# VHH binders against von Willebrand factor A domain-containing protein 7 (VWA7), part 3

Target 1, 194 residues: von Willebrand factor A domain-containing protein 7 (VWA7), of Bos taurus (Bovine) (q0v8j4r314to507)
Amino acid sequence: ASSLSFVLDTTGSMGEEINAAKIQARHIVEQRRGTPMEPTQYVLVPFHDPGFGPVFTTSDPDSFWQQLNEMHALGGGDEPEMCLSALELALLHTPPLSDIFVFTDASPKDAFLTNRVESLTQERRCRVTFLVTEDPSRAQGRARREVLSPLRFEPYEAVALASGGEVIFTEDQYIQDVAAIVGDSIADLVTLPL
Below, E stands for the ipSAE of ESMFold2; O stands for the ipSAE of ESMFold2 at other seeds; V2 stands for 0.75 times the mean of E and O plus 0.25 times the DockQ between their complexes.

## First folded at step 1 (VHH)

Design p12 (framework vhh_7pa5_2)
Fold by ESMFold2-Fast, scan of step 1:
Structure p12 (fold): chain B 194 residues (1-194), chain A 124 residues (1-124)
Amino acid sequence: as target 1 above (194 residues)
Amino acid sequence: QVQLVESGGGMVQPGGSLRLSCAASGFTFRNYAMSWVRRAPGKGPEWVSTISGSGYSTSYADSVKGRFTISRDNAKNTLYLQMNSLKPEDTALYYCAALGESYPYYDSFEYDSWGQGTQVTVSS
């Protein structure tokens, strides 16, 4: 038995991503209904800057959807975010052989946790998929002569690689479609015979 | 005080090659990811490529993938950009920039720290 975990950036820019997470949750639950991969537990960990959590855990998909539906984009002006801290918390509450989906539009402020999180994904045998609504090629920051590194997302790539997941970059208008495709791909993999 | 000095630019025909260099001083070079950023006349800055402090991870803008190669020599505190199959749209001033200790991080480098840049002109 496994669980399904969502790690969700709740900063003010994340309205479309929160909606995508809701759609993704329904798709995954429907795809795994009645199969050996049907989740026994659901985990939700919100984050922003400077905070993350609290973790929400339930065995009931309806309770999970209700909690997710109460999530709203709050605050703004924050970048980067506490993504890896939230992911670490999710991993500590997620049983082995589980999928974790991370929704964010920002790089990790807590990149120093990368090795710790990689080790946890391997130890718990959890697959982490990042859905990132941001253009990694964007170079100009907020002020004149500010530069943004495209390697600012390297911690996500490292964690995804270590866990057997992936990092998907997309635009706000496509996030719902991309999330659905990712969910279908994951479902197809878990229904294949061992 | 961080100092970055770019060199290696010049004029070249379409399809030609150039190798840019960036000499770094005033900081522990191996601890910093390094980027190449270019600015064409009348346009804003465009990120080109980045390499991690160790040199083992690299990233490229879609417009230069397969044509440009970023590398570094930490013993010489030098960053390189090998540019092949140059196109007229590659014409720009090329700058190198360092990412801070919060690597990877947004807005870790201010342009006021950049050197004079090195001019690359691709024309027939």
Scores: ipSAE 0.000, ipTM 0.192, lowest interface PAE 14.6, mean pLDDT 73

Design r01 (framework vhh_rezetamig_d1)
Fold by ESMFold2-Fast, scan of step 1:
Structure r01 (fold): chain B 194 residues (1-194), chain A 121 residues (1-121)
Amino acid sequence: as target 1 above (194 residues)
Amino acid sequence: QLQLQESGPGLVKPSETLSLTCTVSGGSISSSDYYWGWIRQPPGKGLEWIGHIYYSGSTYYNPSLENRVTISVDTSKNQFSLKLSSVTAADTAVYYCARHEFYGSGSFDYRGQGTLVTVSS
């Protein structure tokens, strides 16, 4: 069984990541459309600040693409975002034994959820991969006088480790290449015999 | 019926600390399903998020305000509070306390009626 599940930061800085997610979703959908290897479920959970969700689920690739295509970067104030809340929502709506891909350029504002999300990834046996378009050493936030911790991404590392996934740091200019590698990996997994 | 009610001084002098309390009735603040927060609207401007708190005490602040803002929760009184230090005329606004879903859009689904705070000598 296969699911394509995206948790997508929609804050104003996320234009390239949203575009990369759209391109990869389109590639997977079109390559697998009408075949036995077509994803059986699509899940999309947007997040920003202060909001996250609503979760969108569908078995129809066209509906998934339309929903993704309407996503665009808008707003955003401070660096931290509601990532773990959105991920928890995605986990509850993603089939077990599935991969979830998180696109963000920001640390979690909801870091207190780390242990709960870790447990949920293990309970559902879902692997979480984070694609983070940010230099973790950057100390200046987006808002005036905001100072960023060098350990601000530790919650993502903890969740990835607990789930058997990973955290990939990259720059906006390379996100499409990184997302393509991830997308091809998903496609390869779907084609393997069960 | 859930109700949120702001209380505190309507006039604060420049450089002092603004203190507001939100009293929650008709529902428990000790809920894992919600954040409780503060937003404000300066005259002629849009809404600005100040910060929010989870019933466990975890806080999240607007970075432009974070060095001046403290939000606290008192679950025994079913209340949460805002302290904003070193106020200036730019802090003059209608202040609202609000609830927003932990699951969902994070939209403020309940707000108090608002309280006008004027910063003036």
Scores: ipSAE 0.000, ipTM 0.142, lowest interface PAE 16.7, mean pLDDT 75

Design r02 (framework vhh_rezetamig_d1; at its last look DockQ between E and O 0.06; V2 from the best seeds 0.00; counts 0 for: pae O 18.7 > 2, placed apart)
Fold by ESMFold2-Fast, scan of step 1:
Structure r02 (fold): chain B 194 residues (1-194), chain A 121 residues (1-121)
Amino acid sequence: as target 1 above (194 residues)
Amino acid sequence: QLQLQESGPGLVKPSETLSLTCTVSGGSISSGDYYWGWIRQPPGKGLEWIGHIYHSGSTYYNPSLENRVTISVDTSKNQFSLKLSSVTAADTAVYYCARDRGYSYGPFDYRGQGTLVTVSS
């Protein structure tokens, strides 16, 4: 079975990534509308700090597009965000054998959930792909005297590895192109005959 | 309120091991979902993350320092400690202990006041 699941960082720095997700969702929805290859479920989970969710689920592509289109970047603060909590929520609402795309420019503030999320990806048989618009070698954060570990993206790498997915690091200027390539790859996989 | 306080010698000789302890009061290391870490600031330089530990004993170290760093936790004493071996003058810094839920330590998180460690003969 197939679903289109997006986990979106909605912090103020995420305008470009949110727009990339909107464009890709629209293409997938329009291409598959009314065909046997139409996703059976759409899932959207926003996150920031300290909040995540609520999860939005629908079988209707227009409702999915409308909900995604209402997502906007807002707020600012320190570097890490509540990514793994949002991903856990998405996994609980995503059908098995589905792909989940995570868009973020930040490390997880909830890194303590890493093992739980890994187990959940394996239990649900879902593949998680992270699109991260950040240089992992950056040592200073957004807040004054904020210190960033060079290992801060290890939780995403662990989850991607456990799920059979990938962590893709890129720059803001390329996120739309990268998201399109990733979306097309997943679309091709879903449309392949058994 | 939660408080963290560094303690240990302020002077360490080159080639010796720097040893610091962080005492946690007003809260428990074994409660909640937190990483307990060490960061430092050499004179005239930026802040550097050293490493952190989860209450289970799982440790994560800065790759630049991992061959010299050991972080340990003693939940019965509500303390966690840093050992940095083979120190040189480059290890002279103000050392802070801190708590966070991830791999980033902000300026107004639960952070100790800092302790200056000078490496000199």
Scores: ipSAE 0.428, ipTM 0.762, lowest interface PAE 2.5, mean pLDDT 82
Fold by ESMFold2 at other seeds, look of step 2:
Order: structure tokens, then sequence, then C-alpha cells
Structure r02 (fold): chain B 194 residues (1-194), chain A 121 residues (1-121)
């Protein structure tokens, strides 16, 4: 796809999710520069508790990089809770046949939106891939994970499946490497016939 | 050069439907991969995206307005339209029609001059 769209958790620790998005963007832009596949649009939707947005869109990669660099100023807050609301907003502003990447470390509070977001990914024909960091120490030990719903990430898996994407669970220290691999795989897939 | 012009009533009564038309000249709505949309600016506020339509008829709306908004296209007249139902004084704004070129989304490459719509008895 020639558009590159990110939905970014801006709560909690700075850098991991935002830096992973920067790595993906650089890999995609560098591999596609001077070809018909070069991204011509960038969409960014941050989210945090209790809010999400605003949508940022640009055709200029330098403006996109500057906006990403400024994301760390929004830190703080509790567990990310409005991920599906932010994703819906991103879908509304992303052209059809585009890839959307969601970076978060927590399950959604707004899971009641799951079916609506699934339908929207199919209407927009956008592929949604979630990169989810799940550090046991962030959940303050294994006891928290045992108390949490066993279905807490199912909304992400349902949206990804409906869109033809996937949910990738990884550790915080590896998210940058995983984002690079995902970026390379998407670039390779775009050059292959389906 | 492509030109977009808004038309419609400047005064709408509360609870009625606001209806605007954008006429496109110097280009075709059905040509290329463009989105055709509506933006508004309430008094003393920033610009607010309402929604847009692809020439095939597929629509996309601001979630905060989606239950009251309908955007439609008539490619044979080279026009697209906005209907906003159940208006209140909060819907008073300058309304603009606009185009996104190609995959560009956010910066609109063409925008009309805008038309003030006042919701008042």
Amino acid sequence: as target 1 above (194 residues)
Amino acid sequence: QLQLQESGPGLVKPSETLSLTCTVSGGSISSGDYYWGWIRQPPGKGLEWIGHIYHSGSTYYNPSLENRVTISVDTSKNQFSLKLSSVTAADTAVYYCARDRGYSYGPFDYRGQGTLVTVSS
C-alpha cells in the first residue's frame, strides 16, 4: 500500500512503541523510495486515557517524523483504554487498500466497539496489524495477569483477522526488532502477486 | 483549474435538516482516486472534519456526527452533498467542501470559499 498509518499508545513509558513506528516507517520509505510503491500519505492517531486523537495526516515524511518525535510529550496516565476508538478514527482517515499498524501495551477498555471496527476494516479494505508489548513486570507480576480476563486481547485478534492482518505479541525490548521484521515482510509482500 | 463551490440555504430552523451542495468545475468527481468531503468551522473554533465520499458512493464520517450526517454524490451533475439532520444552534458554522488528491488525507488540496449556515428560529 502507498499509505502508512499508525495508531500509537502515548501513555506509559516513552520510546518503545513510538521508536518501533519510526523504524517501520524508515524501512518502508527507504525500500520504496523512487518506486511506484513509495508512501504518499502518512496518518497518525495517538491515544491515551481518557482520550484519543486528534488525527494527523500529511504527505510529507519530514512532517510525519517531526510529529512522531513530539509524541513523548504526551506521556503519563493509566493503562491505555481507548485503542479501538483511535483505530476507528484512523480507519476513517486512511485511504482504502492501506496498512494500519497499532502499537499498544494493554487491552482495550472500549471492546464494545469490536464489531463496528471489524466492519469498518472490511469496508475500507485496510489491513490492521497490532504490535502488542506485554511485559509481565508492567502488569506488576503474574498475579495481575491471572486476574485479568482470558479474553482481554480477543478484540484485537478479531479486528486483525477480519482485516487480513495479525496480532503480534512481543517483549518491550524486542518491539523495535519485531517492527523492522514486520516492515520488511510488508515490503516483500507488496512486491509479490497474490 | 479545479473549483469547488458550496450552495444552499444560509438559515435553517432548529430540528430541521441542513442541506448543502458542492458543485465541482474544472475537473470530474469520477476522475482519479479522490475523496470529496465537508469541513466546518463553528464560531470561534477550529476546523472540524465532517466526512467524505468516494465517487463510487462509499462514505466515511466523523464518529461524533455519524448518526446525523449523510454525504452523497451525483457524478452525472458533478456534485456532492451534505445533509445534517436534527440541527441545533451548535451546528451554526461556516461549511466548506473540499477534495483530497490521491492518497493525501488531512491537507485538502482544494477547498471552497465556504458558506455560513446559521441555525436559528
Scores: ipSAE 0.000, ipTM 0.117, lowest interface PAE 18.7, mean pLDDT 73
Fold by ESMFold2, look of step 2:
Structure r02 (fold): chain B 194 residues (1-194), chain A 121 residues (1-121)
Amino acid sequence: as target 1 above (194 residues)
Amino acid sequence: QLQLQESGPGLVKPSETLSLTCTVSGGSISSGDYYWGWIRQPPGKGLEWIGHIYHSGSTYYNPSLENRVTISVDTSKNQFSLKLSSVTAADTAVYYCARDRGYSYGPFDYRGQGTLVTVSS
């Protein structure tokens, strides 16, 4: 009846977020095993600078767990990433009426996709929840006077709103606690109206 | 064996719309695991990714071209197409259609032979 679908930023700064996704996936699978809420599909789409994908799909929770365990943060990149492209790919491979979790610490460099992804979330009737960590050392640009826009995450807010989800900002040290709370609450969610 | 073939006019006047079609044989565009796209190579320059389309109709375009590009698919003819509006001499290039696994900027596992489109100056 539902999918567990993850869109994961795999840049070198994302070690805590990848671990949080592993913990959330394990808790959801074990909590729901043998119940009507057990996920029937699992989707994983990694992204990093400059690319995204490939998509991984399976109906086997053990295969999904193995694929997640093989994921590690890659070197490089605290810069904007191809998050919305990866999310679009995930939406195309996620069963309707499912929840999608996005883990990233960066704003999207593909923000021009915002309206297309919003429409796709509504067409597929999928709820998208973003768990976004910010690195305090990255709150300013690479020069003293360069400041990253606080509005740089507005594309994520727009997609979440259109889908009935939310954007949750947290710090690296808290991401695993936040992921557990979000994971526990998903089973009761009502999807978008038809 | 999958094959891709570009077709369309080789000459386009400035300010007009460049229009190309890619015909796919030996496989189906309706495959859910692939994207169908366009790349170009201007004379003496490297390859430039234009965009791609999923068989459902979802598109993704190179930001430098997004305001002028439309990619569409006709699954009944097993074809997809490119329209690039308001062309200038800078749009003169060899245009290739291609299949990829969902990566922006490549890699591509199949590519057509290419067709030269010249925008008259």
Scores: ipSAE 0.000, ipTM 0.125, lowest interface PAE 16.8, mean pLDDT 75
ESMFold2 (binder alone), look of step 2: mean pLDDT 85; pTM 0.870

Design r03 (framework vhh_rezetamig_d1)
Fold by ESMFold2-Fast, scan of step 1:
Structure r03 (fold): chain B 194 residues (1-194), chain A 120 residues (1-120)
Amino acid sequence: as target 1 above (194 residues)
Amino acid sequence: QLQLQESGPGLVKPSETLSLTCTVSGGSISSRSYYWGWIRQPPGKGLEWIGHIYYSGSTYYNPSLENRVTISVDTSKNQFSLKLSSVTAADTAVYYCARVHPYSDYMDVRGQGTLVTVSS
């Protein structure tokens, strides 16, 4: 069986990404309700800095939509966020053989969890896809002397590779990209024999 | 009156972790206006930036050191710390802690420096 699992960065810069996730979730719920392709479980884990969670799980698409609809971009602060901690929590609550989608515009503050999260994706047999709206070639932080590491997204690449997923860096067409990626992925899982 | 002071062992064995603490006095580390960083100078060579941290815990590291470096902040003690793992003789240097201005493009307050020698 399939699950629709969202790990969602809720920092202040994430307005467009949160809205795209809401639009796509609503579309999946509306189009697939009562069909063989309906997700059997829904998972939502928000994150920011310093917090992540709580995890929300439900078999009811309306409850999932209601919970997701209450998510809004809040706060500011620095670029790195608690992404891998939130992903670990999502992995522990997502059924095996499922897709997890991570929405973020930031590198992981908790990069020390990379190996642990890789192992969990393999144990749970979950595929993790990252949808990132940051340019990985950026070398400047907020301060002029602050140089952002060009390797700052490598934890996401490592987790995606280990899980059989991917890291997708998106720009102007974020809503369209999310629709194509999330919609196609969930369809493939539902049609898989087991 | 703001002063930064490095402390920690002056001798570390190869393959072990170098651990230094910077104590901030005369001002608060919990500031939206500044970052707190580490730089080093090997004997007879130029300065090398190691990394810096914001009081929220957000970190930025020199790519050449990224997989060996951890910088942390303890706002209750008004301190921030550096851990550098798997040290070799190449890590022998004078280590400085510093306050970094977001918009001034440089460090405006620096500690006196502490010599760390990596040797058996």
Scores: ipSAE 0.000, ipTM 0.074, lowest interface PAE 21.0, mean pLDDT 75

Design r04 (framework vhh_rezetamig_d1)
Fold by ESMFold2-Fast, scan of step 1:
Structure r04 (fold): chain B 194 residues (1-194), chain A 122 residues (1-122)
Amino acid sequence: as target 1 above (194 residues)
Amino acid sequence: QLQLQESGPGLVKPSETLSLTCTVSGGSISTSSYYWGWIRQPPGKGLEWIGHIYYTGSTYYNPSLENRVTISVDTSKNQFSLKLSSVTAADTAVYYCARLKYSSGWRTFDYRGQGTLVTVSS
């Protein structure tokens, strides 16, 4: 891949997940440094509700890390967030044949963009992997009387399928307790009981 | 006690589809707390996650295998199944079915079957 692109949910519920995403991003960059797989461009697109962006792009990993380290969880509200709008921005600024990683704990408020985003992933040949810190069976949302559909993550599944990526759900209590070993892929982490 | 048991042919010819079924006993597959999945171990290699399914039918696949793998669930029989198409000698491995949860960003398997060896040979 020619680029490393991160699409990051910055809503208030994402404090621990943002830090985990920073650690994973650092490991990916370090694993690829000095190799033919080293990214030539870095892309970062934050999102929340009602906003998304601005997109940040750079060829300098130090500038990328400075920008990523300035991301902090803030705000709240209802469960859905503007994920697909942010992903569309990332796709428009990511070189072809690149990996895009999306970190969120929320369903897309902008699900009406699903077909457009699917087409963009195929047109640009970008693989999209979603890391979702949420139990898909959860029925109670963040707002009063908010009822959550068990199918609310279907748009992410459709985009991942169209792009050749995947959707990875994490437990309600997501804490990255072990640093990823060099060579590990976010999509391929596996733990077995001792 | 929860038990998982793999079943299916131990020999598959190259280019054909590998088909395995996992039977779950001592617990219900219709649970919101867990996923049900497949992992494999080629001779002399490490474990590789193939994919998993939620009891409602949502599936998640290893990107390297995605275009060849299908996992399905039959809650009435308390079973889930794996189909892997276009097999080659590289698919020779011990295949395990397993119960899965996510913990701290990792796929964690807390119960698995005893494993079944599948050899791809003509």
Scores: ipSAE 0.000, ipTM 0.117, lowest interface PAE 17.5, mean pLDDT 74

Design r05 (framework vhh_rezetamig_d1)
Fold by ESMFold2-Fast, scan of step 1:
Formats: C-alpha cells, structure tokens, sequence
Structure r05 (fold): chain B 194 residues (1-194), chain A 125 residues (1-125)
C-alpha cells in the first residue's frame, strides 16, 4: 500500500525532527503528485506528554502538507512521551501493507502498550520504522533530576522487530540525512510489488 | 462560550506565597484538546510564560521560575491554580490564566489562544 503515515513527537526538543519530516513529506508529495505512485492516504498523528492525536487523515496531499506545516515544537517536561498510544491510533487509521514512520527523541511513557501495538502491526501488516534523535546510553533526562533507564527504548525495538521495521538512532544535525534515506526507502517500497 | 476568570488577592507581602485560581466555564479542563496555564506581564514589560498543566495533570514550568511555581487542577470545580512562593517586588505583574491548544506548538514557549481578563498582583509590604 502507498500510505504516507507519520507519527510525530511535538515536544519542545523536536524542532529539527519536525523540520526533517516536513522536508521529506514535501519531497514525496511533490515527486508522486499526479503519478501512479501517489499515496492513496495520508495519516498524521502528533504526540507529546501527556497528549497524543487527534489523528489527521486525508487523501489530498495539499491538505496533508498544510496540516504538517502547522506542527511546531513546544514545551517539555520529563523524557518519556506518549509514543505507543499515538502509534496505535495511527495503525487503526493506516491502510494495511503500509509503512509508518515515527519521529521522536524520547522513550515511551506508555510502554504497557507494547504487546498490543506489536499485535496491531502484525494484524495490519504494517512496517514501523522509528527515527530516534537520542543517544540510548544517555543517563540524564531533559527534566531536572531525571534519571534515564538504559532499557528505555526496548519497546521500540520490540515493535520494530514484530513489524519488520527498524529503529534508527541518530543526532539532531544528521536527522535530515537520515530522513532522506527513509524517504528513499518509501519510494523503493511503492515501486516494488508486494 | 468559553470564559476564563482569575481570582485571588491583589496584594501579597514579600517572601509569602502568591495564590491565584482560574475558573473555567464553557469548556472542560479534562479535554485532551487543551492545556491550561499562566502568563504574566510586569508593568512596562512583555508577556512572560509561567507554566501550564495538561488535561492529565502533567506540569511544565518556565525554567527561571520552576523552583517557585506549582500549578494544579481541581476537575470537580473546573478550576486550575497557581502558587508562586517566595515572592519579591519583581513578581509584581498582571497575571493571566490561559488556554492552549494541544495541537498548536510555538517555538520557545507554548502558544495560548485564549486568556482571561487578568488580575493585578502587587508585591509590597
């Protein structure tokens, strides 16, 4: 399937990731507009802590671009965010056999949803790729006096493994390069018959 | 129609705690669509964000004020409150309670789309 689905962390530290997501979405939309490769559905689910959603869905690339352009980073508190809740919402609104891309710099606050999300990725046959702008070995969180677990990203690894996707860790300054590789992967997937 | 109304004492003595309450009508504090916060404007200066609280109770504070600020919510009364401890003359300002949309995000500080009328708080002995 040719759905372009983004699950986007909008916490205050996410400026570069949001910008990378916008650049890649624009590139894919512009290249595929009016062609057989045009995504049939666009899905956007923002999240932070404590909120996630609402899901935005459209078949119109201009509407998708306008919605994505309204996304900006804000606030922040402790490190963990509501990623898996947003991903569950995205999965329920993404066509089967699609790729979902998650942009975040934080571990899931809602790790208790890991098994449910794994099941959904398999039932819908959607591949989930996480782009994580964070050093997983870092011990000091964003909030004052916050201590981070070295196992905090295990839920993302589990979901990626179950779905046939991957978890990509990178630095803020390289996120646009990494997002471009992801965009190329989307293009390759839609040109290959499944 | 949404209405936000500040209430609390207009005078607070130095070193004491400033306590303000915001009463929300025409909207629910429990709605996941919004966050609720406080901003202030000292005489002759610009607006300063103090902090905000989400529908689930998570709090976010301006780093310059975070050791002195507590924001809490009372869902039974549809109210949220600000406590600012150890006040000084520099805390003299018009204080506004405000609503922000969860899905609109400004750079640097949160964006508030609605605010109350404001209440002047003077810190003086």
Amino acid sequence: as target 1 above (194 residues)
Amino acid sequence: QLQLQESGPGLVKPSETLSLTCTVSGGSISSYSYYWGWIRQPPGKGLEWIGHISYSGSTYYNPSLENRVTISVDTSKNQFSLKLSSVTAADTAVYYCARGETYYYGSGSPYFDYRGQGTLVTVSS
Scores: ipSAE 0.000, ipTM 0.134, lowest interface PAE 16.5, mean pLDDT 75

Design r06 (framework vhh_rezetamig_d1)
Fold by ESMFold2-Fast, scan of step 1:
Structure r06 (fold): chain B 194 residues (1-194), chain A 120 residues (1-120)
Amino acid sequence: as target 1 above (194 residues)
Amino acid sequence: QLQLQESGPGLVKPSETLSLTCTVSGGSISSGSYYWGWIRQPPGKGLEWIGHIFYSGRTYYNPSLENRVTISVDTSKNQFSLKLSSVTAADTAVYYCAREGFYTSAFDIRGQGTLVTVSS
């Protein structure tokens, strides 16, 4: 059984990424519907700071699309967000041998969960790909005097490496192009016959 | 530059099937995050969405027309087509083929339109 799982940062800076996630969800659903690669389950977990979830799961792609349309950018003050908590929740609700896509422009506030999340990706045999709309060399945060660590994305890189996925850094202007390439890659994956 | 062009007969008899083809040039139907669809404008009325198709063959139709409409795609010819069955005088309109973005749900490229008259 395959699943399509999205973990989506809904902080106020995420307008372009939420839009890219909607476009890619549409693309993947249309490409796979009626084929052997059609996901048997869809999972959506939103996050920001301090909140994450609730998880939404469905076997119906139209319900998944409808739920995704309810996602709007809101809030956020400092740079880090509750990404790994949301990813843990997604992993607990995603079938084995599935792909999980994380859309964010921020480092994890919950970096203490890195080892737990790595273990879950391996236990469930899920591949995690992060689409990060951020220059990792940026030093100034969103808060007035916030300074950003150059190592702030190490947790995502560790999780991606452990799961066999990747971290893709991009700029807002390229998010549509990058997301489309990722969506095409997913659509081209070979699965078991049934 | 991407261009869409409608083709098909301009006159259809009542009760018959209206058949139109849209040829896409300057780009591929099978790439990107777009629907390819049909809209029409009856004389003196506003635009009416007929339906659209994703290049994989997945279709969405206007509920008021869905029992009469079939949209299909031929990626090898870079074309998509419309069949509207059981036509009446109310189906007389200028028909446009168009590209619709997933994001905007707007038609960013449209053909010049072709007038179809339903008359004996």
Scores: ipSAE 0.000, ipTM 0.254, lowest interface PAE 11.7, mean pLDDT 77

Design r07 (framework vhh_rezetamig_d1)
Fold by ESMFold2-Fast, scan of step 1:
Structure r07 (fold): chain B 194 residues (1-194), chain A 123 residues (1-123)
Amino acid sequence: as target 1 above (194 residues)
Amino acid sequence: QLQLQESGPGLVKPSETLSLTCTVSGGSISSNSYYWGWIRQPPGKGLEWIGHIYYSGTTYYNPSLENRVTISVDTSKNQFSLKLSSVTAADTAVYYCARAPSYEWTYGAFDIRGQGTLVTVSS
């Protein structure tokens, strides 16, 4: 029994990413609906800073779509966010052999959870894919003459590698194209042996 | 059966201190297996972890709230409490007391919570 899980940054900067997640969820649900590989559970965990959750779970794809469709970007919010706490919560509610997709534009405030989350992805045999709308090599606030660490996204890369997933960096304009590619990849994997 | 129950005023004026108590029944708060904490949910938003306490008195607070928050435990009464100072309208929320396993990596992951109490900051 497999599940499809979304972990979604809901800070104010995430309008386009939330919209991309909604579009991609529709495609994934439609690709799997009525097939032998249809997910038995759907999981949604929102996060920002300082909060995360509550987790939403359902076996009904229409209920999942309705819940996701009601989400929108809220508040100010900046770097960093409570991503790994939300991912841990998603992993605890997701059955083995499931895909988890994380949408964010921020580094993890809770980087101290990296090793634990890596272990949990391996115990659950869940694949975690991160869609990050940020250039890790670009300095923020160039007028300030300060450069942010290019290693600030290393926790996501470590978790993705441990789980057999990946980290995809992109720009807001291209997030829908990237999400569609991920959806196609999932559809291909669903037809492969366990 | 373990049960948690919030109590305290439902209305607090801006700049005052919000004070809530959680009563634990059906089990002992003096357990080395659990932390006891507070979470809240503002209208239309997700859950926000406030902080938690171990029965020994050791506390961990959300950094964004830590200079306004005090959590204390009274093992003799099987209770723990929250004080949040200098409240504003942004502190309006449903407040829950909760139990969390004593894991170093699961701060904010609660396995039991109370029914919640609405606290409105107004006037």
Scores: ipSAE 0.000, ipTM 0.088, lowest interface PAE 21.8, mean pLDDT 75

Design r08 (framework vhh_rezetamig_d1)
Fold by ESMFold2-Fast, scan of step 1:
Structure r08 (fold): chain B 194 residues (1-194), chain A 126 residues (1-126)
Amino acid sequence: as target 1 above (194 residues)
Amino acid sequence: QLQLQESGPGLVKPSETLSLTCTVSGGSFSSSDYYWGWIRQPPGKGLEWIGHIHYSGSTYYNPSLENRVTISVDTSKNQFSLKLSSVTAADTAVYYCARDEPRYYDSSGYSAFDIRGQGTLVTVSS
């Protein structure tokens, strides 16, 4: 993959996930620094509800880690978040043949973008992996009368399938372990030097 | 000095389509580093984000307005435009076009508008 790209949910419930993303980004950056597998570009796109972006891009791993380290969990409300909008923004700024990792604990509020995002992953040949810290069978949302659909994560499944990636569901307590496995897989990807 | 200027009818009848154009001057419209969008301010209320467009054509709309909003770009005229269909009195507002710099990130995750037009008042009345 020519880029390390993170799409990161910054809602108040995401403290563990943001920390996991920071740890894995640091690990991947340091492990691949000075090797043929070093990413040529780094992309970071935050999201919540109703906001997403702005995108941050850099070729400097230290600048990337500095931006990621400034991320903090803030706010909260209903369950769905603006994930697909942030993912589309990331895809527009990610080099072709790259991997994009999405960290979230919520379903997409912007499910109307599913087909557009699927097409964009195919066109750019980017693989999207979702790390979702949530039990998809949970029926009660965060808001008083919010009832959660068991199909609420179908947009993520569709995007992952179209891109050749996957959706990994996990518990908050295991996000560090899951992210580490994913990070090791990224670090093992071969990039041919000129 | 980059300048943005809104243009379009100041009066629109209920159920019709509101059409506004933003002309970009004094700089490069085709930069991949920026998004171009629309925000509005109804009388006595705060700012409401309508949507953005990347010069590549990708669009992002406020979910509350999505079914009525279309933002498009015309690179040959150095312009981008807003169409808002099925308008009602609730759409009466000062409309601004704006440039959004995606390289700026704050702790809340919100986009910052670094350049805005002067604003144009659009009144919806019969």
Scores: ipSAE 0.000, ipTM 0.157, lowest interface PAE 16.1, mean pLDDT 73

